VHH binders against q84jc2. Designs and how they scored, part 186

Target 1, 232 residues: q84jc2
Amino acid sequence: MSKMRNLVEEKFLEFYESWVIQLELYLHQLLIAHNNNTMSETELRHLISKLTTHHKAYYTAKWAAIREDVLAFFGSVWLNPLENACSWLTGWKPSMVFRMVDRLRKSRVVLVEAQVKKLEELRVKTKFDEQKIEREMERYQVAMADRKMVELARLGCHVGGESVMVVEAAVRGLSMGLEKMVKAADCVRLKTLKGILDILTPPQCVEFLAAAATFQVQLRRWGNRRHYVTHS
Below, E stands for the ipSAE of ESMFold2; O stands for the ipSAE of OpenDDE; V2 stands for 0.75 times the mean of E and O plus 0.25 times the DockQ between their complexes.

## First folded at step 12 (VHH)

Design gd13 (framework vhh_7z1x_3)
Fold by ESMFold2-Fast, scan of step 12:
Structure gd13 (fold): chain B 232 residues (1-232), chain A 125 residues (1-125)
Amino acid sequence: as target 1 above (232 residues)
Amino acid sequence: QVQLVETGGGLVQPGGSLRLSCTASGFTFDDWAMNWVRQAPGKGLEWLSAISSGGGYTSYADSVKGRFTISRDNAKNTLYLQMNSLQPDDTAVYFCAKEIDMWSEEYTGSDFDYWGQGTQVTVSS
């Protein structure tokens, strides 16, 4: 019911706020590591591991929440309007992270040719996987206009007979379809992130993660202080 | 090898309580979400509850919300399900299930990659 949906939104809002606070703490540690040339490879790998574990915590929490209410993730109440405007299927668009990678190509620590080639191969594969999901989303949206769905909508307006159960089954089917698309998108996001981290050296991983976290935190701050963006 | 072992099932009277445990081995337990799923006699699988990798978020099916509590102890590689106010229609085989590796796998429509053997819960007077 509506009260149960509000509880999911409230519960995930509390989770997300705590998660973002910890992300900001990790960002601080990443920036210190990036500016400090004395950290060992073991220390850098440990910090990178903390970030990957933190992202795993987010996505495992997200999937738990969408099993109860996937629609809470379309126009999320825990995200400001600017964050929501930048969303693609409830999160960041996978290919966008390569813009963060492009910053590394202009950094003090230069990528070697072998890394550049592997990153380009990953970019191509990520775009392919992304387009596959976009085609499925288009098919889903077209199916909403199917004659049978239109008939079910009309049936809901002319309430009568056993039709309530049929309509409820159709709505559950729609929700399950959205869950599958979101989960497919999340897998592409995480495979892309993992692929980048597997290609980069630990110092480059720290720089990449710092850039990504900075963008995420800054986007939230800009949106929360809307006046600075629209009237500054 | 990945192994999930459920314990704690048994016979219980309506209104009673039971605590299920699932001990995990063969993977990094605290990297993954864990789930409880049941199968009643002659019926399909019903998802009951999920817990995020660090325990920071939990979710429940409408049928068990307010009666069941999921928890985990990552130091002991153990998942729990506290079941209160048990009803005859809670009679089922209860499975713990590990969520798929989102970091490495393409989504194929299945949320779980490993399951325990199940533990029988029977609620009757």
Scores: ipSAE 0.814, ipTM 0.929, lowest interface PAE 0.6, mean pLDDT 87

Design gd14 (framework vhh_7z1x_3)
Fold by ESMFold2-Fast, scan of step 12:
Structure gd14 (fold): chain B 232 residues (1-232), chain A 125 residues (1-125)
Amino acid sequence: as target 1 above (232 residues)
Amino acid sequence: QVQLVETGGGLVQPGGSLRLSCTASGFTFDDFAMNWVRQAPGKGLEWLSAISSGGGYTSYADSVKGRFTISRDNAKNTLYLQMNSLQPDDTAVYFCAKEIDMWSEEYTGSDFDYWGQGTQVTVSS
């Protein structure tokens, strides 16, 4: 039944497709705001708030889904292979957003020195938080391999339905560890996003969010389009 | 001041139904996922159901799937749990729980930062 999606995968696929469609609509609004320079600060803050709410909605839905099945987020069926290849602990790598911020330094809108300093401080903090999670994941994988191997090898000597129950319990325990890692990573992602938006002016926030959304949408299109390209 | 106030608990016969409500105040309700959690006598906490901030995604523990329905009304700052086909094993104190602020807080291993006082549900003849 490995060819069939489970209920969580089907349900989150429907959610994600709708979420991406709305992201594309917000991207169009961001590009209009960026190109026209006619919006007031209040109008820009309102648009930024819509994007912030949209990203928060994704993570609240994700956490609801991972309570049932965190493994659905490792190699997600709602993402194409290119999107999955670019994932770090079920999502974008937090430090990657600073590459988007670096583009703003080369744009027509110049960052002041106080912003540059705060962004560098945030970058260092974000990398520290990433490394902490990576060390915990290494410890988890070592412990998982040792415990799982011993338990599964022992159970391999037994025949019958009782071994199924013990294996299910072990898998549940492993899933709980992964849930904690993913939740820690998601908090680093959102705190990093918040930190950048708090440092940037509203026009700079619009430019940053437009760049991030453009990359996300294009990565999806590039991955989907590969199915129409053949290499000999 | 964050407050979560639960109502709707009571005594019900097996096969019966109850609707629990949780009224929230002191935070932007529509920014957060909300959860229902229960504790049976002498047992630990059991997560039952979650709903995303906008209501676009819901999830359920296997023990209640198909019998319980979570919903929310963001205009009224209210969370609901419709409980159908109640069984004696559903006897527990039911808690409304607010998800942590992923936007502002460091993850410490706890998914919830605020809980209601709980409402007692007893399924018995």
Scores: ipSAE 0.842, ipTM 0.940, lowest interface PAE 0.5, mean pLDDT 88

Design gd15 (framework vhh_7z1x_3; at its last look DockQ between E and O 0.92; V2 from the best seeds 0.00; counts 0 for: unsure alone 64.7 < 65)
Fold by ESMFold2-Fast, scan of step 12:
Structure gd15 (fold): chain B 232 residues (1-232), chain A 125 residues (1-125)
Amino acid sequence: as target 1 above (232 residues)
Amino acid sequence: QVQLVETGGGLVQPGGSLRLSCTASGFTFDDHAMNWVRQAPGKGLEWLSAISSGGGYTSYADSVKGRFTISRDNAKNTLYLQMNSLQPDDTAVYFCAKEIDMWSEEYTGSDFDYWGQGTQVTVSS
């Protein structure tokens, strides 16, 4: 079993490194599109679609991986310590993206009143969905300290036959609970991203995606600097 | 109108091989992860394998690792499962399952929104 956990980490590390390289290439294209302001609406929509497809590739790969080992995504080996410290339920906190959207209000292309209203409605709903998941996580953490869990931990000290099977079944149940919370969080993330992209014009989408990708790439670079002096 | 159709099941001897196919229609196939799930007689559903939307990542249940290989051809809207070293315990109805649309849907506790009718695999002498 522990050999399988290491294999998932190794395999997803390989996937993630390739995925980040492609994200950096897309970021370069987004920055060219944003700075030159010469692309047609059709060309911008195509570029936005490439980023959307790229994010879908990440989340579908993530769900495939968590079916084998959800715990690999808590303190991930393919993320540096800074990236891990900034994670909320194995990824970005959905409400955080609205801070990036707020920066667009001072950009060359100004948001119209109708867009501002729709973004505020989306922000409120996203925060509500986020808080619902946070309450679920709190319930999960409290349940870890209940009498049943304490008794199972005690049984784990006396391994043998059927007691091992009971403990393993309980651990699988705990992993399934985490998996469902992570999947709920990922759906909130992607639905929030879709909502923002649906509200924004193509040039505004490019600016938003460029800002988001820049932050992700820079956070990784800042955190990777620490690896020259710190190893686990 | 989403439709998933599995083919390739049949009777095979222990140690034999089968290749299952699932033809998809009614949705953007290359935007979604696809999965294989089976149900043995009198038992619940068992997830077997997943493949990411672009085919860049695959995963497998412990019971089939090293024996089964999942793949996809997005140009043909087709999902595959190559099954090798089949055992009597692999006897089951095999279902192709489409993963929910994370982009548009709220998570309700179900990973899959559409299933095929299944194809029967029987491993017996």
Scores: ipSAE 0.850, ipTM 0.943, lowest interface PAE 0.5, mean pLDDT 88
Fold by ESMFold2, look of step 13:
Structure gd15 (fold): chain B 232 residues (1-232), chain A 125 residues (1-125)
Amino acid sequence: as target 1 above (232 residues)
Amino acid sequence: QVQLVETGGGLVQPGGSLRLSCTASGFTFDDHAMNWVRQAPGKGLEWLSAISSGGGYTSYADSVKGRFTISRDNAKNTLYLQMNSLQPDDTAVYFCAKEIDMWSEEYTGSDFDYWGQGTQVTVSS
């Protein structure tokens, strides 16, 4: 794609910068809650609700944006190269989130036998859904590699116009298929996140959300220091 | 139960304006993206616009960019569509649609799980 940002990329960059600032504010609250022995369960549930609402807001914005330009989310201008390198189908890989849970279990969070069993069941389901999506993505990668041929056929249209119509329909079909793949991946991400939060107690959820937000912030900080700013 | 009720349709002259409203109940309105979709006589459904759950991102179909503006008031559980520079081709039944709950639902290829009954917009003399 062109180096120049299109209108969708400019709009989502603005949205994402605001969204990350708010995530950093919530991270501060999560860290206070993580360290505070006297927070009530009601207070923890409110904070957890704010975080889940914040994550839902990101995906509702993303789905609105991909209706206009799904390709903007593959190598996004609002992410630095390190953040983009860590992406699986335009976001975090669902199965990798369990590594964060495992680290918390070993150092900061005690889980009972019932929670461990439920987490393993969720991990298996998540991996299964991931593998299904990965097989679909491989098919689309082959189709995307041939995009140059589709564009050449479009430019070489004939007076009859029928070949142009067929090419345009094929391009629309590939884009729509890729959009569906991204949405399927996002639903796996959110179901996995919900599943983890449903299994953990409220204090454990706060610790998990704090770790996740910390990782995201550190990934952004580290990647930006690499070149100071990837654009400008 | 989830309910979506569109209002504000009617007759308008070419070049005129209308503002549609959609009042929502039975779900947590501010957790979901909302959309406007229309169906012209003899045509299929056409997506027009989406707004993110907090209102921080909006998107539009090319056919309505610059003429239509989506907005929401989460305190009133209400979605809006301001339609300017209306043309006869904009004649349709206009629906608001709730995006699926990504948090709880598996994606099955459909973006919307609930629809209103629609409001008629007719652009003519």
Scores: ipSAE 0.752, ipTM 0.906, lowest interface PAE 0.9, mean pLDDT 84
Fold by OpenDDE, look of step 13:
Structure gd15 (fold): chain B 232 residues (1-232), chain A 125 residues (1-125)
Amino acid sequence: as target 1 above (232 residues)
Amino acid sequence: QVQLVETGGGLVQPGGSLRLSCTASGFTFDDHAMNWVRQAPGKGLEWLSAISSGGGYTSYADSVKGRFTISRDNAKNTLYLQMNSLQPDDTAVYFCAKEIDMWSEEYTGSDFDYWGQGTQVTVSS
């Protein structure tokens, strides 16, 4: 069954497509920087800054869109099923990035003891924050089966003028809760990312960001091979 | 010190137009989404519109969709709100609000960390 897209979905789809294109360009630059080792530290920092700014731009757009329709992000039509399946609260799971760092360590990246310690501390903190959000989300999910939701369901069966207004109000209330969870998760994502970048050297940051961007782009490509994403 | 200063408010007749401006200082303007919020007499705060840090995405409340347009000039550290087809119900104090730094802050339930002093918009015949 083809899902009807709302205006928010369409608008964000367009934004996201453009954003991904730019991400791919940055990825290319990251890969060049990583493979050639010809860039100065200043140049690397500049590149890192561009990437971080790009990510910030995404989340500011996301939050703007969420204010209109947070539910759109729980079934993101701009993502393929594989991308959606890998999503945690409408995005990447923050603790996942530590696996990427670990992979880097197993390759060419040498971390000093101080870095390793800081990364571990950050990992523990990140996981704690994730769990806190998950518990809160669980509370909302359980609340969906409470008396309020039962009443909502009952009203939904008997659509009258007044009942429609009540249903809409209830849905708005639920959406507000979800919005808070999503935004909390986003903050954990970005804080985790910042934490990692603060621990790593510029060359290491470039390598990490390249790996992360590669994963994101490839995940999209892999998913698209199986499921064509329709674009307006 | 973060400062947000709204200007452009005033008295306008129904059907009229106003353009609000918000000048920002004390933070990296182009790193943050900006918002317009209003408060009518005796009512709570109502979010109206948001614009992403780069200006690439905008959103609107249903109450103002099609009538209001948010924009920004990052070179001037200025946020704008073009308001058309104003109605008496649009009478309120209008605030520009800075979105929190999600890069460094934990989410505490508030989307905004700084507000302007507001500018009065009165729509009356």
Scores: ipSAE 0.895, ipTM 0.962, lowest interface PAE 0.4, mean pLDDT 92
ESMFold2 (binder alone), look of step 13: mean pLDDT 79; pTM 0.791

Design gd16 (framework vhh_7z1x_3)
Fold by ESMFold2-Fast, scan of step 12:
Structure gd16 (fold): chain B 232 residues (1-232), chain A 125 residues (1-125)
Amino acid sequence: as target 1 above (232 residues)
Amino acid sequence: QVQLVETGGGLVQPGGSLRLSCTASGFTFDEYAMNWVRQAPGKGLEWLSAISSGGGYTSYADSVKGRFTISRDNAKNTLYLQMNSLQPDDTAVYFCAKEIDMWSEEYTGSDFDYWGQGTQVTVSS
């Protein structure tokens, strides 16, 4: 029902607003840590752990919501148009984070040769995983035009309880396909993030996480300032 | 080793209530989403409810919305399912299920990597 789907959108909007507020608080802590050279490695690892836990919490909430309504994540109401325009399969494109890592090479922090090699290996693997998902997206688009789906769409134009049930089964199948692709993409995202954090030193992790959070927060602010109310 | 132990099942009259518990060990409980799933006699698995790692988001299958409430106590490594207004068709074995580790695992098409042994709930007069 459309009312049931609206409830998922409203509930996740409330969750996301709170999650972003906490992200901004963590960003403040990351910036303080970056500017204060007196923090111990233990203190830096604790801060990195808080960010890691925060990102994991987002994905566990996302998957709970997706089980009820995966389509809510395609053109999300809790994201402004700019944020939605920058999304790849309901979230950030995994390979994009390597652009942020490249900024570390030009900053005050220098990466050692061993780190550069491991980051390049991770970049190649991440790109390979993205290409697998893109091929699945292509297959999904073709499957939407499958002869059986066309026949079911025609059947759905007619009145009848049996035709309604057959169409509902087909739509459920399409939603399950999207759900699996989104979950595969989310796993690539988190494995990529983990890989980067495992390669970087704690000060480098703080700088990386601060850059990522700054980009996310600024993108939201830019999009909100340029937001236009669409008259329905 | 990951272990999930469900308790709280039993026989109850239609309209009655039960509270299921699931005690977890062998992993960092507060980092993973937890789920309740059931299997009625002669039927497949039916997902019922999910709760995010910190408890900040919950979701429910249409069949149990308004009647069941999922919650967790991360300090006690325990997951709960409060079941109210029980009906005969709620008769099933109830399982708690741990969500996969998105941080370290490849997605294989299954959302869950560990399940409890299950606890039997029978709703009859």
Scores: ipSAE 0.842, ipTM 0.942, lowest interface PAE 0.5, mean pLDDT 87

Design gd17 (framework vhh_7z1x_3; at its last read DockQ between E and O 0.95; V2 from the best seeds 0.88)
Fold by ESMFold2-Fast, scan of step 12:
Structure gd17 (fold): chain B 232 residues (1-232), chain A 125 residues (1-125)
Amino acid sequence: as target 1 above (232 residues)
Amino acid sequence: QVQLVETGGGLVQPGGSLRLSCTASGFTFDDYAMNWVRQAPGKGLEWLSAISSGGGYTSYADSVKGRFTISRDNAKNTLYLQMNSLQPDDTAVYFCAKEIDMWSQEYTGSDFDYWGQGTQVTVSS
């Protein structure tokens, strides 16, 4: 299927491609740090800070873009079909990152019991916040099927200035609702990421960030060359 | 303490230009997106422009696109708005606004947690 690009789509595509290239460079540094046990805590904290800054750059750019066109983020042209299939409310599903955290138990960097407990507490809270947003989305979808909205859509099929204005107002209302839900979801995403980084030691943060970046980069590559993926 | 101080407003004739500045202190400036918002006499707040934390992405309201340019200097903790081809309808109080901390705050429906006091821009008829 083809899709015409609007100015927001073109501009954010350019931004995102550059952002992913820099993510790959940071991933290289994370993998070197993970394999080098001689790096100081200060050096590891500096690298973690660079990744944190990089993610802040993405989300602040995203919010700038959605103020112009939130719908550009639903079915994004800068994401391949596999990346889009894995999206929850225009981004990664917060609870899914705990699958990467679970792998840390069996890695070279072992979690202590106190960290495991804090991570489970964070997982429960993240799932709660995530489900609260899902209930808001369900209410939004029900409101879309509301008798009044159906009547407005019916009126929009008739030619006339008043009908056009009423339909445009309704579309603006829908877009504002989506913006609020996306922003709430992004706050849950970043709060979850911060929570994980606050619980983990610097070497564990490096391993976690390397795993997350590896998954993001590989998912993009797999989606771009899906014909090379076979079932055994 | 967080402070945002706007300067650069004034009276200008239609077709003129002004450059607004907003100096920030009390927070890590390069961690946050910054925005310009205005309020015309007797009207509500109108968002005008946003710039991402590192300056890599900018956005504009349709009313100012092509005429206004947002920029930032993170080394100087300063946000700018270059306003060209000013029109009488641009007459408003212009506010610098800091975006909320997505990493620590629950979203409450408000995008901004701190605002400057505003600077008056008046475009004569």
Scores: ipSAE 0.854, ipTM 0.946, lowest interface PAE 0.5, mean pLDDT 88
Fold by OpenDDE, last read:
Structure gd17 (fold): chain B 232 residues (1-232), chain A 125 residues (1-125)
Amino acid sequence: as target 1 above (232 residues)
Amino acid sequence: QVQLVETGGGLVQPGGSLRLSCTASGFTFDDYAMNWVRQAPGKGLEWLSAISSGGGYTSYADSVKGRFTISRDNAKNTLYLQMNSLQPDDTAVYFCAKEIDMWSQEYTGSDFDYWGQGTQVTVSS
């Protein structure tokens, strides 16, 4: 089914495509750093900083776009179906990054006991925050089916006059709630990311970020092989 | 201490133009998205425009699209708002607003944590 894109979708699509290109560049640098034991800690920290800044920039753009149209992010036309299928509240699920850390732990990354403890604490907190957001999200979604909306639905699809006002009011209410939830989720995402990076050593951070970026990029590639994505 | 100082406001005739500036200090300016909001007499706060931290993305309220342009100079820690085709309805106090630190804060329902004192814009014949 063809979807007509609005201006926000088009603008963000363009932004996202550029952002992903830059991410791929950083991924390349991360991989080099990961496979190169000659980089100093200072150099690694600098690279980490660039990546974190890049991610932060994404969310500042996202919030700017959300102020125009939060619903655009629940369609996310700039993502392929596979990417969208893996999305939670318009982005990656915060708790997912712990799975990535676990994977690294099962490989060559050795964490000391203190790190493991801190990660577990962070995991618990992250999951708690996710659940809180999910419950609130559900509340907004269910609230859409209030008495007026249900009655209007029963009357048919003739949206005009007062009916339009009722629907618009309901949509506005939902949108406001969605915006809050998305922003809350984004804060949990970034806080979780920061938490992990604060626990890991610089070399471990590089490895983690490389793994995360690889996953993101590959997911996009895999999805694109299965589904055509229109690029602006 | 975070400071935001708006300048450039004044009296202008309908159809005129103004350029507002907001000078930021006390935080890493280029790490945050910045916004313009206004408050007209007897009305609530109205968001007008946002610009991402790197300036790569901008957004506008419908009320100002095509007339206002947001920009930033991170080297100068300055946010700008070019306002063209001003109308009497644009009369308001204009504020520069800093977005919250998503990196370290829990979202509490407020998008902004710091505001300037505002600059008065009056559009009148």
Scores: ipSAE 0.919, ipTM 0.970, lowest interface PAE 0.4, mean pLDDT 93
Fold by ESMFold2, last read:
Structure gd17 (fold): chain B 232 residues (1-232), chain A 125 residues (1-125)
Amino acid sequence: as target 1 above (232 residues)
Amino acid sequence: QVQLVETGGGLVQPGGSLRLSCTASGFTFDDYAMNWVRQAPGKGLEWLSAISSGGGYTSYADSVKGRFTISRDNAKNTLYLQMNSLQPDDTAVYFCAKEIDMWSQEYTGSDFDYWGQGTQVTVSS
């Protein structure tokens, strides 16, 4: 499945590398804003808007790419093995983002009762949506196994190019189902991110976005260092 | 009110070229991916190409890869499709489509929320 890079993988690798470099630049700005209390609320909202625009841009590129090849996003060549190991349906797991919120609450961020209530409501809804997708994925995997068994039986009955064409059609049908589930997961991810940012104040959003960007950048750097050491 | 208006269609000979435009209004154009879709006579809709919000990523259906080029000018709120090496089976109505807002919507299985009225492209000798 993943033995040779295709055009989608090469193009998205180029996009993703540029996207991560820009994320690192925004992280620097977030850390400055976090460390210095000289920015106005308007300046903070502008910075937050740049981050949300940057994240949205990633997903518009991703959805453009998955129309050509959704399987490229399962075990992606633009991610190191550690990054790939942390993926849930081609991205971060929505319910896990609340661990970052919980960590910030324990150390830096004071939330009022109304925010705590809204965050708990969002956590419950996010978990419910996530579990719904996981149930759909399980049903899809069972259906894929049944369909693969049928196609293998048909292949055993036929010799020649007809068998190849049937296998190719079956693989195409499987990938279309995966595409829809990935898109559903992405919408849960983005709704969850939006929900958190809507509940938090601008200074709190800066702390959250800084923590999220730090985690993503560190995961990439740590995984690349391990890869480099293994080759050297 | 979201509006998408396609222009640039017409009659062209096989091997010829056309450039389609789609002018957008009623939304922040540079926040969304944009797409071209066509419908040949008596056929269903065929997705052709997508371009990411900033223009940093483009994708194409196999049927048009290497012949068509999608681009956008966010300052002019305009999406383009450069179509080269046109063949008779490229004859269709060509639509501009806006991708859904992933940020604020649940995914319902639909990728596009707004469409233009389309522009006719006819490739004939």
Scores: ipSAE 0.794, ipTM 0.924, lowest interface PAE 0.8, mean pLDDT 86
ESMFold2, look of step 13: ipSAE 0.769; ipTM 0.914
ESMFold2 (binder alone), look of step 13: mean pLDDT 80; pTM 0.804
OpenDDE, look of step 13: ipSAE 0.897; ipTM 0.964
ESMFold2, look of step 15: ipSAE 0.790; ipTM 0.926
ESMFold2 (binder alone), look of step 15: mean pLDDT 80; pTM 0.800
OpenDDE, look of step 15: ipSAE 0.900; ipTM 0.967
ESMFold2, fold request of step 20: ipSAE 0.791, 0.793, 0.764; ipTM 0.926, 0.925, 0.912
ESMFold2 (binder alone), fold request of step 20: mean pLDDT 80, 80, 80; pTM 0.807, 0.808, 0.810
OpenDDE, fold request of step 20: ipSAE 0.917, 0.911, 0.915; ipTM 0.969, 0.969, 0.969
OpenDDE, second read of step 21: ipSAE 0.900; ipTM 0.966
ESMFold2, fold request of step 23: ipSAE 0.767, 0.745, 0.788; ipTM 0.915, 0.905, 0.924
ESMFold2 (binder alone), fold request of step 23: mean pLDDT 80, 80, 80; pTM 0.808, 0.811, 0.804
OpenDDE, fold request of step 23: ipSAE 0.919, 0.908, 0.916; ipTM 0.969, 0.969, 0.969
ESMFold2, last read: ipSAE 0.782, 0.790; ipTM 0.922, 0.923
ESMFold2 (binder alone), last read: mean pLDDT 80, 80, 80; pTM 0.808, 0.809, 0.812
OpenDDE, last read: ipSAE 0.907, 0.905; ipTM 0.969, 0.969

